VH-VL binders against Imidazole glycerol phosphate synthase subunit HisH (hisH). Designs and how they scored, part 7

Target 1, 208 residues: Imidazole glycerol phosphate synthase subunit HisH (hisH), of Pelagibacter ubique (q4fnt5)
Amino acid sequence: MNVTIVDYNSGNISSVINSFKEVAKDKVNIEVTSDLNKIRSSDKVVLPGQGSFKSCVDALNAINGLVETLNEFTVTNKKPLLGICVGLQMFADLGYEETETKGLGWISGKVSKIDNQNNKFKLPHIGWNEINIVKESKIFEGIKNKSHMYFVHSYEFIPDDKSVISATTDYSSNIVCSVEKENIFGTQFHPEKSDKLGLKIIENFLNL

## First folded at step 24 (VH-VL)

Design c3 (from i6 with light chain Q55H S56G)
Fold by ESMFold2, fold request of step 27:
Formats: sequence, structure tokens, C-alpha cells
Structure c3 (fold): chain C 208 residues (1-208), chain A 125 residues (1-125), chain B 107 residues (1-107)
Amino acid sequence: as target 1 above (208 residues)
Amino acid sequence: EVQLLESGGVLVQPGGSLRLSCAASGFTFSNYYMSWVRQAPGKGLEWVSWISYSGSRKYFADSVKGRFTISRDNSKNTLYLQMNSLKGEDTAVYYCAKETWVFTGKWYYYAFDIWGQGTLVTVSS
Amino acid sequence: DIQMTQSPSSLSASVGDSITITCRASQSIRSYLNWYQQKPGKAPNLLIYAASSLHGGVPSRFSGSGSGTDFTLTIRTLQPEDFATYYCQQSWSTPFTFGPGTVVDFR
């Protein structure tokens, strides 16, 4: 099986690469590339992002044909895709970080700044926080509710359809931290930085 | 107030062992990677070791591999460096340092934003 | 490991001078470069992160530039408190290695 981590110059993705390779061992081939043919022929795709919504979208669009290839992979062919952090956020129609920016539009909704309640809550939301698993989930198999995951973000995804929400976390408000819609999976937290439970989520995704 | 305080530096004989501690306060210790950085007298900064959030991953400079061990106790907000088989070249001021995410508005970066005061380890007969 | 070099290793300057320190990485680190200031007997302090972003409270006479492999720290209108040793550090790939330092002495 071939799984591609999309390398679209989206920040330092070395921890994503290392964690996926650690879990995959010699059972799953992990490719790190923006080559459209390799993405197109992949069994699964991982879309990371460690920047602003706008910076990540611009970096994705700077690679000719990449968005179209991801749309074909994900929407047309319904193959599994995992978005991490801004990778999840880019599923939205619109993001408001820096400026209003069009997302991939795979899951209707918007990305807005976390309300810090008059500076009562520090932004970015950095560190370990517990998650509330709110529906049966393929990637949370064997993960106990209220497990802790590692977060670093200032913006939140607000989907229009609440049924896609698979987990939330409390930081200022009830924030969506995971979505699951058919073949489309996303986490606001970083499973690659979330110790053994994060590696379990990666394993669950690879075993789909 | 965010603070790191090293302790345990003393004069020790070659071949001896020593444990350094770094007490953290004013921040959620478990949210950050921690490092030991040393500076021999009259020399520059040398990274010695780092430890991940939970301690599940660790890294060591070649000069100390097999002799030094790093650990953390997140319930006590304390970082440790166990130093075995000490050599004269291990003589240095040892700093602990906190690694953090910093954001420029476009991308996330890493920096050592908080350092301890250092503790002097002297290895001599 | 990514090797970091600095030049000059030392320089002499007077209060009011402007100086430039160069740092070079053995491979591209994009903008993942930090600058630290260390005064005798004290711990290092973060000055600049992401090649050009001033850490909070750092005077505007300090500036950083560069990307890829070549970076500079510029101090304009040196003050007495600026006579110190300056270190660059890459934060692209672990271990986050330091440059050898540049000593800025009073002439």
C-alpha cells in the first residue's frame, strides 16, 4: 500500500514524515512528494499544514494541478485523506486568517479566529488538551474518550453540518478538533506530536 | 514568571557520576521540549541533549552518547541530566533551555525562549 | 547534522558604530534561524527568531535578514550593553545546532 504525504512547502513536516514512517514500518510505503501521478495512484493521502490558512492555501495553489488532483482523489474517487491542523482547516469553504481565502470546499464551513474572551485565553492554543469524542469514528478506534492530544493553533474550523464532527476540545469555547465524513478525515491537533495515542490514530488511518 | 533553575553542578573526579536538575515554573512544563546546552570555559554553546514532551523521544550529541541520560518528571516540573563516566572535556556550565513555537503570522518556527542561569560542572582530579 | 558557521569570530567596535555579523548554514534552513546574545557570566537571551523577527523587548537597532543558507545580524548605533557574544542557531532540523559565536568587544 502506498500513502502519500503531500509536500507542498507547508512548513516543517519532518515530524509528520517520521511518525508515519514509524507506524508504517515496512508494511506501508510512505511517499513524500507533490508529484501528481504519485498522488493520483496513492491508496491514501495525508495533507499537513503548519502555517496560516492563507499561506498554506497559497502554497498548495502554487503547484500547478495539485488542487485538481486532490479533488479528483478525494471527491471524485473517494479515497481516504487525512488533513492535519491547517490541512483540516483547508477542507472549509472560506478561511479568515490574514485575509478571506477560499479553501478546498470539501466540507462546508468556515475557519475563524478562536474567541479568546477578552484575552482570558492565550492564543495560540498550545499544548496538551483533552478531546471529547462525540461519535463512532474509524480513526479513534481504541482511543479512550478524554484522551489528551497536542494542539497549536489560533483559528478553528466551524462546519455547517455538525454531523461531520467526530471530536471537540474545550479552550475558551467548544472547538471542533476532528471531523470524519466518509473518506475525509481531519484533526486540528497534531497526531504526530501526540505520543502513543497520536500514533494509534495514524495507525487507524493507515489500516482503513 | 517563567523561570528555569539548574542545580547539582559540583567538582567531580574523572570517571565519576553526577545528576543535574532543572526546576521549571510559570508555565505548563509538559507542553514543551526541553534541552541541555553546555558551554566549556572560553568556548561556544554546545547542544548536549533534548527530550520530547512525554520523554518518549530523546537525543544526544555524539560526545555524550552512552554516558549521559536525560529524563523529565512532568508531575514535578523538573528536567534531569544523569552524567556518567565523566571526562575532563565535560567541564562546562550546563544550561537547561525551553523550546517553544513562535509564529510570524505566516509560519510556525522554533526557538529557545527561556534559559536557566546555568550550573557549573568541573571534572578534575 | 546541519553545520553553522559565523564570521567574523570577533570584532572591535565603538559605541555608536554599526556592525554586521554573518551566519552560514551547510544546507538550506529556509528562515529557521535564531540569534542569541550572551553577556559574560550570563545565560544566552533570544534576540531574533525566524531570521528577522525581533523577540519581545529587543531594541529596534537590532535587525536580522537572510534565508536559505546565508544570514546576517545587524546592530545599528551600538550601545554599551551590546558588547557581548552573538550566536546563531538553526531550528530546521534536530539537533538545533549553534554557530561558533561572534565576540563584539569595545575598541
Scores: ipSAE 0.428, ipTM 0.788, lowest interface PAE 3.6, mean pLDDT 92
Fold by OpenDDE, last read:
Structure c3 (fold): chain C 208 residues (1-208), chain A 125 residues (1-125), chain B 107 residues (1-107)
Amino acid sequence: as target 1 above (208 residues)
Amino acid sequence: EVQLLESGGVLVQPGGSLRLSCAASGFTFSNYYMSWVRQAPGKGLEWVSWISYSGSRKYFADSVKGRFTISRDNSKNTLYLQMNSLKGEDTAVYYCAKETWVFTGKWYYYAFDIWGQGTLVTVSS
Amino acid sequence: DIQMTQSPSSLSASVGDSITITCRASQSIRSYLNWYQQKPGKAPNLLIYAASSLHGGVPSRFSGSGSGTDFTLTIRTLQPEDFATYYCQQSWSTPFTFGPGTVVDFR
């Protein structure tokens, strides 16, 4: 099995790489690349993002053919894809970080700034928080409800179709922290930063 | 006030063992990676070890690998460095450092934003 | 491992001067470069992160630039309290590595 972590200059993704390799061991081949052919031929794809919505989208678009390749992989061929943090957010139609920016549009919705309730809640949301699993998800096998995951974000994905939501977390409001739509998986939290339970989620994805 | 306070630095003989502690206060300790950085007398800074939030992951400099261990007790807001098989070249002021996420508006970066005052470890016969 | 170097090892300057310290990484670290200031007998203080972003409370006379492998720290209008040792540090990957430091002393 070949899994590609898309390296499109979306910040420092070393933690993602390390975690996935740790879980994969010798069972799964992990590729870190933006090579379109490797992405196309991959069995699974991981789309990380540790920047602003606009920065990540711009970075994605800066690589010729990458978005089209990802569309082919995810939408046309229906192969498993995991978006992490901004990777998840880019599933949306639009994001409003920095400036209104068009996302991938894989899941209808928008990415908006979390309401900090007049500074009652510090942004970005950084640290451990419980997730509320609201729908069974393939990547949550063995993950107990109310498990803690690690968050680093100021914006939230608001899908139009609430049925895609697999988990939420309570910060300011009940914000979406995981989605599942057919072959598309997304986490707002960083499984690579979420220690053993995060690695379990990674394992679940790799075992799809 | 955010603070790190190292302790445990003493004089030890070569081959000896020593455990350093770093008490954290003023921030959610479990939300941050922690590192040990040391500085030999009159020398520069040398990263020694790194530990993840819960301690599930640890990294070490080659110079201390196999001899030092790093751990943390989040319930006590304390970071530890167990040093075994100490050598003369391990003589240094040992700092604990908090690694923070910082956002520039475009990307997230990492830096040691909080340091302890350091504790001196002297390895000598 | 990523090796860090600095130039010069030391320099002498006067109050009011503008000085520049360079830092080089053995491989690209993008902008994951931090600068620290250390005074004798004290712990290091973070000055700049992400190559060019000032840490909170740091005077604007400090500035950082560069990306990839070559970085610079500039201190404009050097103040008496700026005489210290400065270290660069890459935060791209473990093991984290520091430059050897640059001592800035009085001329």
Scores: ipSAE 0.746, ipTM 0.905, lowest interface PAE 0.6, mean pLDDT 96
Fold by OpenDDE, look of step 25:
Structure c3 (fold): chain C 208 residues (1-208), chain A 125 residues (1-125), chain B 107 residues (1-107)
Amino acid sequence: as target 1 above (208 residues)
Amino acid sequence: EVQLLESGGVLVQPGGSLRLSCAASGFTFSNYYMSWVRQAPGKGLEWVSWISYSGSRKYFADSVKGRFTISRDNSKNTLYLQMNSLKGEDTAVYYCAKETWVFTGKWYYYAFDIWGQGTLVTVSS
Amino acid sequence: DIQMTQSPSSLSASVGDSITITCRASQSIRSYLNWYQQKPGKAPNLLIYAASSLHGGVPSRFSGSGSGTDFTLTIRTLQPEDFATYYCQQSWSTPFTFGPGTVVDFR
């Protein structure tokens, strides 16, 4: 099995790479690339992102054919894709970080700044927080409700269809932290930074 | 006040073992990666080891692999470095360092924003 | 592993001078480059992160620039407290590596 971590200059993805390789061991071939053919031929794709919504989208668009390839992979061919942090956020129709930016539109919704209630809550949301699993998810197998995951973000994905929400976290409000729509998986938290439980989530994805 | 305080540095003979401790205060210890960085007398800084939030992931410099182990007790806000099979070249001031994440408006970056005062380890016959 | 180099290894300057220190990585580290200041007998202090971002509390006379493999630290209007050793460090990948350091002393 071949899994591609999309390297599209979305910041430092070394932690993602390391964690996935650690979990994969010799069972899965992990490819880190933006090569369109490799992405197309992959069994699974990981879409990381740890910057602004706009910067990540711009980075995707900077690689000719990448968005189309991802669309083909995810929407047309219905192959498993995991979005991490801004990777998840890019599923939205629109993001409002920095400026209104068009997302991938795989899951209807928007990405907006977390309401910090007039500085009552510090942004970005950084650190460990409990996730509320609100729907069964294939990537949450063996993950207990209220498990702690690691977050680094100031914006939240607000899906139009709430049925895609698989988990939320409490910070300022009830924030979406995981979504699942058919073959599309997304985590606002960083499973690669969430130690054993995060690795378990990665394992679950690799075993889909 | 955010603070790191190393301890345990002493004189040891080659082949000996030593455990260093780093007590953290003023921040949520379990929310941050931690590293050990050492500095031989009159020399530059050398990264030694890195540990994840719960300690499930660890990295080491080649120079210490197989000899050093890193661990942490988040309940005690303490970082440890177990040093075995010590060599003369391991003589150095050992710093514990907190790794922070910072958003620059475009990407998230990380750096060692808090350092301890260091503890001197001397390996000599 | 990513190797870091610095130039010069040492320089002498006077108060009020503008100085520039160079750091080079053996491969691209994008902007994942930090600068630290260390005074004798003291722990290093973070000056610059992300190649060009000032850490909190750092005077504006400090500035960083560069991306990829070549980076610079500039100190404008050198102050007495700026005489120290400066290290660059890549935070792109493990093992994290530091430059050999640049000693800035009095002329």
Scores: ipSAE 0.339, ipTM 0.792, lowest interface PAE 1.7, mean pLDDT 95
Fold by ESMFold2, fold request of step 27:
Structure c3 (fold): chain C 208 residues (1-208), chain A 125 residues (1-125), chain B 107 residues (1-107)
Amino acid sequence: as target 1 above (208 residues)
Amino acid sequence: EVQLLESGGVLVQPGGSLRLSCAASGFTFSNYYMSWVRQAPGKGLEWVSWISYSGSRKYFADSVKGRFTISRDNSKNTLYLQMNSLKGEDTAVYYCAKETWVFTGKWYYYAFDIWGQGTLVTVSS
Amino acid sequence: DIQMTQSPSSLSASVGDSITITCRASQSIRSYLNWYQQKPGKAPNLLIYAASSLHGGVPSRFSGSGSGTDFTLTIRTLQPEDFATYYCQQSWSTPFTFGPGTVVDFR
């Protein structure tokens, strides 16, 4: 099995690469590339993002044909894709970080700044926080409710369809931290930084 | 006030062992990677080791690999460096440093934003 | 490991001068470069992260620039408190290696 981590210059993705390779061992081939043919032929795709919504979208668009290839892989061919942090946020129609920016549009909704309640809550939301698993999800198999995951973000995805929400976390408000729509999976937290439970989520995704 | 306070630096003979501690206060300790950085007398800074949030991942400079171990106790907000088989070249001021995410408006970066004042380890006969 | 070099190793300057310190990485680190100031007998302090972003409370006379492999720290209108050693550090790949330092002495 071939799983591709999309390398579109979206920040330093070394921890994503290392965590996926650690879980995959010799059973799954992990490719790190932006080559369109390798992405198209992959069994699964991982879309990381460690920057602003706009910076990640711009970096993705700077690679000719990449967005179209991801649309074909994800929407047309319905192959499994995992978005991590801004990778999840880019599923939205629209993001408001820095400036209004069009997302991938795979899951209808918007990305807006977390309401910090008159500076009662520091942004970014950084560190370990518990998750509320609100729907059965294949990536949460073997993960207990109220488990802790690692977060670092100032913006939140607000989907129009609440049925896609698989987990939430409380930070100022109840915010979406995981989604699942058919073949499309996303986490706002960083499974690659969430120790053993994060590695379990990666394992669950690889075993889809 | 955010603080890091090292302790345990003493004179020790070659081949000996020593444990350094770093007490953290004023921030949520478990949310950050921690590092040890050392500076030999009259020399520059040398990164020694880091430890992940829970301690599940660790890294060591080649100069200390196999001789030093790093640990943390998140319930006590304390970072440790266990130094074994000490050599003269391990003589240095040892700093603990807090790694953090910093954001430029475009990308996230890593930096050591808080340092302790250091503890002196002297290895001599 | 990524090797970091700095130039010059030391310099002498007067109050009011503008000085530039350079740092070079053995491979591209994009903008993952930090600058630290260390005064004699004290711990290092973060000055600049991400090559050009000033850490909070750092005076505007400090500036950083560069990307890839070549970086500079500039101090405009040097003040007496700027007497120190300056270190660059790459934060692209572990181990996060430091440059050898540049000593800035007042003449």
Scores: ipSAE 0.203, ipTM 0.723, lowest interface PAE 5.1, mean pLDDT 91

Design c3 (from i6 with light chain Q55H S56G)
Fold by ESMFold2, last read:
Structure c3 (fold): chain C 208 residues (1-208), chain A 125 residues (1-125), chain B 107 residues (1-107)
Amino acid sequence: as target 1 above (208 residues)
Amino acid sequence: EVQLLESGGVLVQPGGSLRLSCAASGFTFSNYYMSWVRQAPGKGLEWVSWISYSGSRKYFADSVKGRFTISRDNSKNTLYLQMNSLKGEDTAVYYCAKETWVFTGKWYYYAFDIWGQGTLVTVSS
Amino acid sequence: DIQMTQSPSSLSASVGDSITITCRASQSIRSYLNWYQQKPGKAPNLLIYAASSLHGGVPSRFSGSGSGTDFTLTIRTLQPEDFATYYCQQSWSTPFTFGPGTVVDFR
């Protein structure tokens, strides 16, 4: 099995690479590339993002044919894809970090700044926070409700269809921290930085 | 007030053991990786070890691997460095340091934003 | 491990001078470079992160530039409090290694 972590100049993705390789061991081949043919031939794709919504979208668009290839892989061929942090946020139609920017449009909704209640809550939302699993999901197999995951973000994804929400976290309000729509999985938290339980989520994704 | 305070540095014999502590205050300790960085007299900075949020991941410089152990107690906001089989080359001021995310408006980066005052370890007969 | 070098290893300067310190990484670290200032007997302090972003409270006479493998720290109109040792550090790949330091002394 071949799993591709998309390297589109989206910041330092070494933690993602190391965590996926640690879980995959000898059983799964992990590729790190932006090569379109390798992405097309992959069994699964991981879309990381560690920056602003606009910076990550611009970085995707800067690689000719990449967005089209990801659309084909994800929407047309319905192969499994995991978006991490901004990777999840880019599923939206629109994001408002820095400026209004069109996302991938795979899950209808928008990305907006977390309401910090007039600076009552510090942004970014940094650190461990518990998650509320709100529907059964294959990536949460063996993960207890109220488990803690690691967050670092100032913006939140607000999907139009609430049925895609698989987990929330409480920071100011209930914030979407995981989505699942058919073959499309996303986490706002960083499983690669969430210790043993994060590695379990990675394992569950690899075993889909 | 955000502070890191090292303690435990003393004179120790070669082959001996010593445990350093770093007390943290003024921030949520468990949200950050922590590091030990040392500086031999008249020398530069050397990263000795770091430890992840829960302590599940640890790194050691080759010069101390197998001899030093790092740990943290998040309930006490304390970082530890257990040093065994000490050698003269381990003589240094030992700093604890907090890693954090810094944001440029476009990308996230890492930096050591808070350092302790250091504690001196001397390994000599 | 990514090796970091600095030039010069030391320099002598007068108050009011403009100085430049260079740092080179053994492989591309993009803009993942920090600069620290350390005075004798004191802990290091963060000056610059992400190659060119000033940490809060750092005077504007400090500036950083560079990307990839080559970086510079510039201090314009050197002040008495700027006589210290300066270290670069890459934050691209663990271990986050330091350069050997540059000592800036009174002439």
Scores: ipSAE 0.318, ipTM 0.750, lowest interface PAE 4.3, mean pLDDT 92
Fold by ESMFold2, fold request of step 27:
Structure c3 (fold): chain C 208 residues (1-208), chain A 125 residues (1-125), chain B 107 residues (1-107)
Amino acid sequence: as target 1 above (208 residues)
Amino acid sequence: EVQLLESGGVLVQPGGSLRLSCAASGFTFSNYYMSWVRQAPGKGLEWVSWISYSGSRKYFADSVKGRFTISRDNSKNTLYLQMNSLKGEDTAVYYCAKETWVFTGKWYYYAFDIWGQGTLVTVSS
Amino acid sequence: DIQMTQSPSSLSASVGDSITITCRASQSIRSYLNWYQQKPGKAPNLLIYAASSLHGGVPSRFSGSGSGTDFTLTIRTLQPEDFATYYCQQSWSTPFTFGPGTVVDFR
């Protein structure tokens, strides 16, 4: 099985690479590339993002044919894709970080700044926080409700369709931290930084 | 005030063992990777080890791999470095350092934003 | 491992001078470069992250530039407290290696 971590100059993704390779061992081939043919032929794709919404979208668009290839993989062929952090956020139609920016549009909604309630809550939301698993999900197999995951973000995804929400976390408000729509999975938290339970989520994704 | 305070540096014989401690205060200790960086007398900085948030992931420089171990106790806000099979070349000031995300408005980067004052380890007979 | 070099290894300067320290990485680290200042007998302090972003509280006479493999730290209008050793560090790939340092001495 071939799984591609999309390398589109989306920040330093070394933790994502190392965690996926650790879980995959010799059983799953992990490719790190922006090569369109490798992406098209992959069994699964991982879309990381460790920057602003605008910076990550601009980086995707700077690679000719990449967005079209991801659309074909994800929407047309309905193959499994995991978005991590800004990778999840880019599923939205629109993001407001830095400037209004069009996302991938795979899951209708918007990305807005977390309301920090007049500086009562620090931004970014950094650190361990518990998650509320709100629907049965294959990537949460073996993960107990109220498990802790690691977060680093100032913006939140607000989907139009609540049925896609698979987990939330409480930080200032009830924030969407995971979505699942058919083949499309996303986490706002960083499974690659969430220790054993994060590695379990990666394992569950690889075993889909 | 955010502070890191190392302790445990003493004179030890070659082949001996020593455990260093780093006490953290003024921040949520479990939210950050921690590192040990050392500096031999008159020399530059050498990164020696880091440990992840829970301690499940660790990394060591080749110069200390197999001899040093790193741990943390998040309930006590304390980082540890266990040094075994000490050699003369391990003589250094040992700093603990907090690794954090810093944001430029476009990308996240790593930096060591807070350092302790250091503790001196001398390995000689 | 990514090797980091600095030049010069040392320099002598007077208060009021402008000085430049360079740092070179053995491969591209994009803008993942930090600068630290270390005064004698003290721990290092973060000056600059992301090649050019000043850490909070750092005076504006410090500036950083560069990307890829070549980076520069500039100190304009050198002050007495700036006589120290300066280290670059890449934060692109573990291990996060340091440069060998540049000693800035009073002339």
Scores: ipSAE 0.255, ipTM 0.741, lowest interface PAE 4.7, mean pLDDT 92
Fold by OpenDDE, fold request of step 27:
Structure c3 (fold): chain C 208 residues (1-208), chain A 125 residues (1-125), chain B 107 residues (1-107)
Amino acid sequence: as target 1 above (208 residues)
Amino acid sequence: EVQLLESGGVLVQPGGSLRLSCAASGFTFSNYYMSWVRQAPGKGLEWVSWISYSGSRKYFADSVKGRFTISRDNSKNTLYLQMNSLKGEDTAVYYCAKETWVFTGKWYYYAFDIWGQGTLVTVSS
Amino acid sequence: DIQMTQSPSSLSASVGDSITITCRASQSIRSYLNWYQQKPGKAPNLLIYAASSLHGGVPSRFSGSGSGTDFTLTIRTLQPEDFATYYCQQSWSTPFTFGPGTVVDFR
């Protein structure tokens, strides 16, 4: 099995790489690249993002053919893809971080700033918070409801179709922290930063 | 006030063992990864070890691998460094450092934004 | 492992001077570089993160620049309290590595 972590200059993805390799061991081949052919031929793809919505989208678009390749992989061929943090957010139609920015549009919705309720809630949301699993998800096997995951974000994905929501977290409001739509998986939290349980989620994805 | 306070640094003989502690206050300890950084007398800074929330993930400098262990007790807001098989070259001030996420508006970055005062470990016969 | 170097190892300056310290990485670390200030007998203090962003409370006379492998720290108008040792540190990957430091002392 070949899994590609897309390296498109979306911030520091070393933690993602390390975690995935740790979980994969010698059972799964982890490739870190932006090579279109490798992505196309991969069995699974991981799309990380450690920046603003716009920055990540811009970085994605800066690589010729990458978006198209990802579309082919995810939408046309319906192969498993995991978006992490901004990677999840980019699933949306539009994001409003920095400026209105077009996302990948894989899951209808928008990415908006979390309401800090007049500074009652500090942004970005950083640290451990429990997740509310609201729907069964293939990547949540062995993950108990109310498990803690690690968050780093100021914006939230608001899908139009609420049925894609797998989990939420309580911060200011019920924020979407995981989605699942067919072959598309996304986490607002960082599984690579979420210790054993996060690694379990990674394992679940790798075992899809 | 955000603060880190190291303790445990003493004189030990080569081959000896020592455990350092770092008490954290003023922030949610469990929300941050922690590191140990040391500085030999008159020398520069050297990263020693890193630990995740629960200790499930740990990294070490090659110079201390197999000899040092890192741990934390979040209920006590305390970071630990267990040092075994100490060598003269381990003589240094050991700092506890908090790793933080920082957003520039475009990307997230990492930095040690809070440091303890350090504790001196001297390994000598 | 990523090796970090700094130049010069030491420099002498006067109050009011503008000084520049250089840091180099053995491989590209993009902008994942931090600068720290350390005074004798004290712990390091974070000055700059992300190569060019000032940490809270740091005077504007401090500035950082660079990306990839070459970075610089500049102090525009050196103040008495600025005489210290400065370290660069890459935050791109473990093991985290520091530069050897640059001592800024009185002329």
Scores: ipSAE 0.676, ipTM 0.890, lowest interface PAE 0.7, mean pLDDT 96
Fold by ESMFold2, last read:
Structure c3 (fold): chain C 208 residues (1-208), chain A 125 residues (1-125), chain B 107 residues (1-107)
Amino acid sequence: as target 1 above (208 residues)
Amino acid sequence: EVQLLESGGVLVQPGGSLRLSCAASGFTFSNYYMSWVRQAPGKGLEWVSWISYSGSRKYFADSVKGRFTISRDNSKNTLYLQMNSLKGEDTAVYYCAKETWVFTGKWYYYAFDIWGQGTLVTVSS
Amino acid sequence: DIQMTQSPSSLSASVGDSITITCRASQSIRSYLNWYQQKPGKAPNLLIYAASSLHGGVPSRFSGSGSGTDFTLTIRTLQPEDFATYYCQQSWSTPFTFGPGTVVDFR
């Protein structure tokens, strides 16, 4: 089995790479590339992002044919894809970080700045916070409700269809921290930085 | 006030053991990776070890691997460095340092934003 | 591991001078470079992160530039408190290696 972590210059993704390889060991081949043919032939794709919404979208668009290839993989062929942090956020139609920027449009919704209630809550939301699992989820198998995951973000995804929400977290307001729609999985938290339970989520994704 | 305070540095014989502590205050300790960085007399900075948020992941420079152990107690806001089989080359001031996320508006970066005052370890017979 | 070098290893300067210090990485680290200042007998202090962003409270006479493998730290109009050792550090890949340092001495 071949799983591709998309390398589109989306910030420092070394923790993502290391964690996936740690879980995969010799059972799953982990490739790190932007090569379109390798992405097309992958069994699963991981879309990371560790920057602003605009910076990540611009980086993705800068690779000719990549967005079209990801659309075919994800939307047309319905193959499993996991978005991490900004990778989840880019599922949206629009993001408002820096400037209004068009996302991938795979899950209708918007990405907006977390309301920090006049500086009562620091941004970015940094650190461990508990998650509220709100529906049955393939990637949360073996993970108890109220488990803690690691967050670092200033913007939140607000989907139009609430049925896609698989988990939330409380920080200033009730924030979507995971979505699951058919073959499309996303986490706002960083499973690669969330210790043993984060590695379990990665394992669940690899075993789909 | 954000502070890191190292303690435990003393004179010790080669082959001996020593445990350093670093007391943290003024921030949520468990939200940050912590590091030990050392500086031999008259020399530059050498990264020695880091420990993840919960302590589940750890890293060591080759020069200390197998001899040093790093740990943290998040309930006490304390970082530890257990040093075994000490050698003359381990003589240095040992700093603890807090790794943080910094954001430029485009990308997230790492930096050591808070350092302790250091504690001197001397390995001499 | 990513190797970091600095040039010069030391320099002499007077109050009011403008100086530059260079740092080179053995491979591209994009803009993942930090600068630290260390005065004798004291801990290092973060000066610049992300190659060019000043850490809070750092005077505007400090500036950083560069990307990829080549970086500079510039101090315009040196002040007495600026005589110190300066270290670069890459933060692209663990271990986050330091340069060997540049000593800025009073002439």
Scores: ipSAE 0.389, ipTM 0.781, lowest interface PAE 3.7, mean pLDDT 92

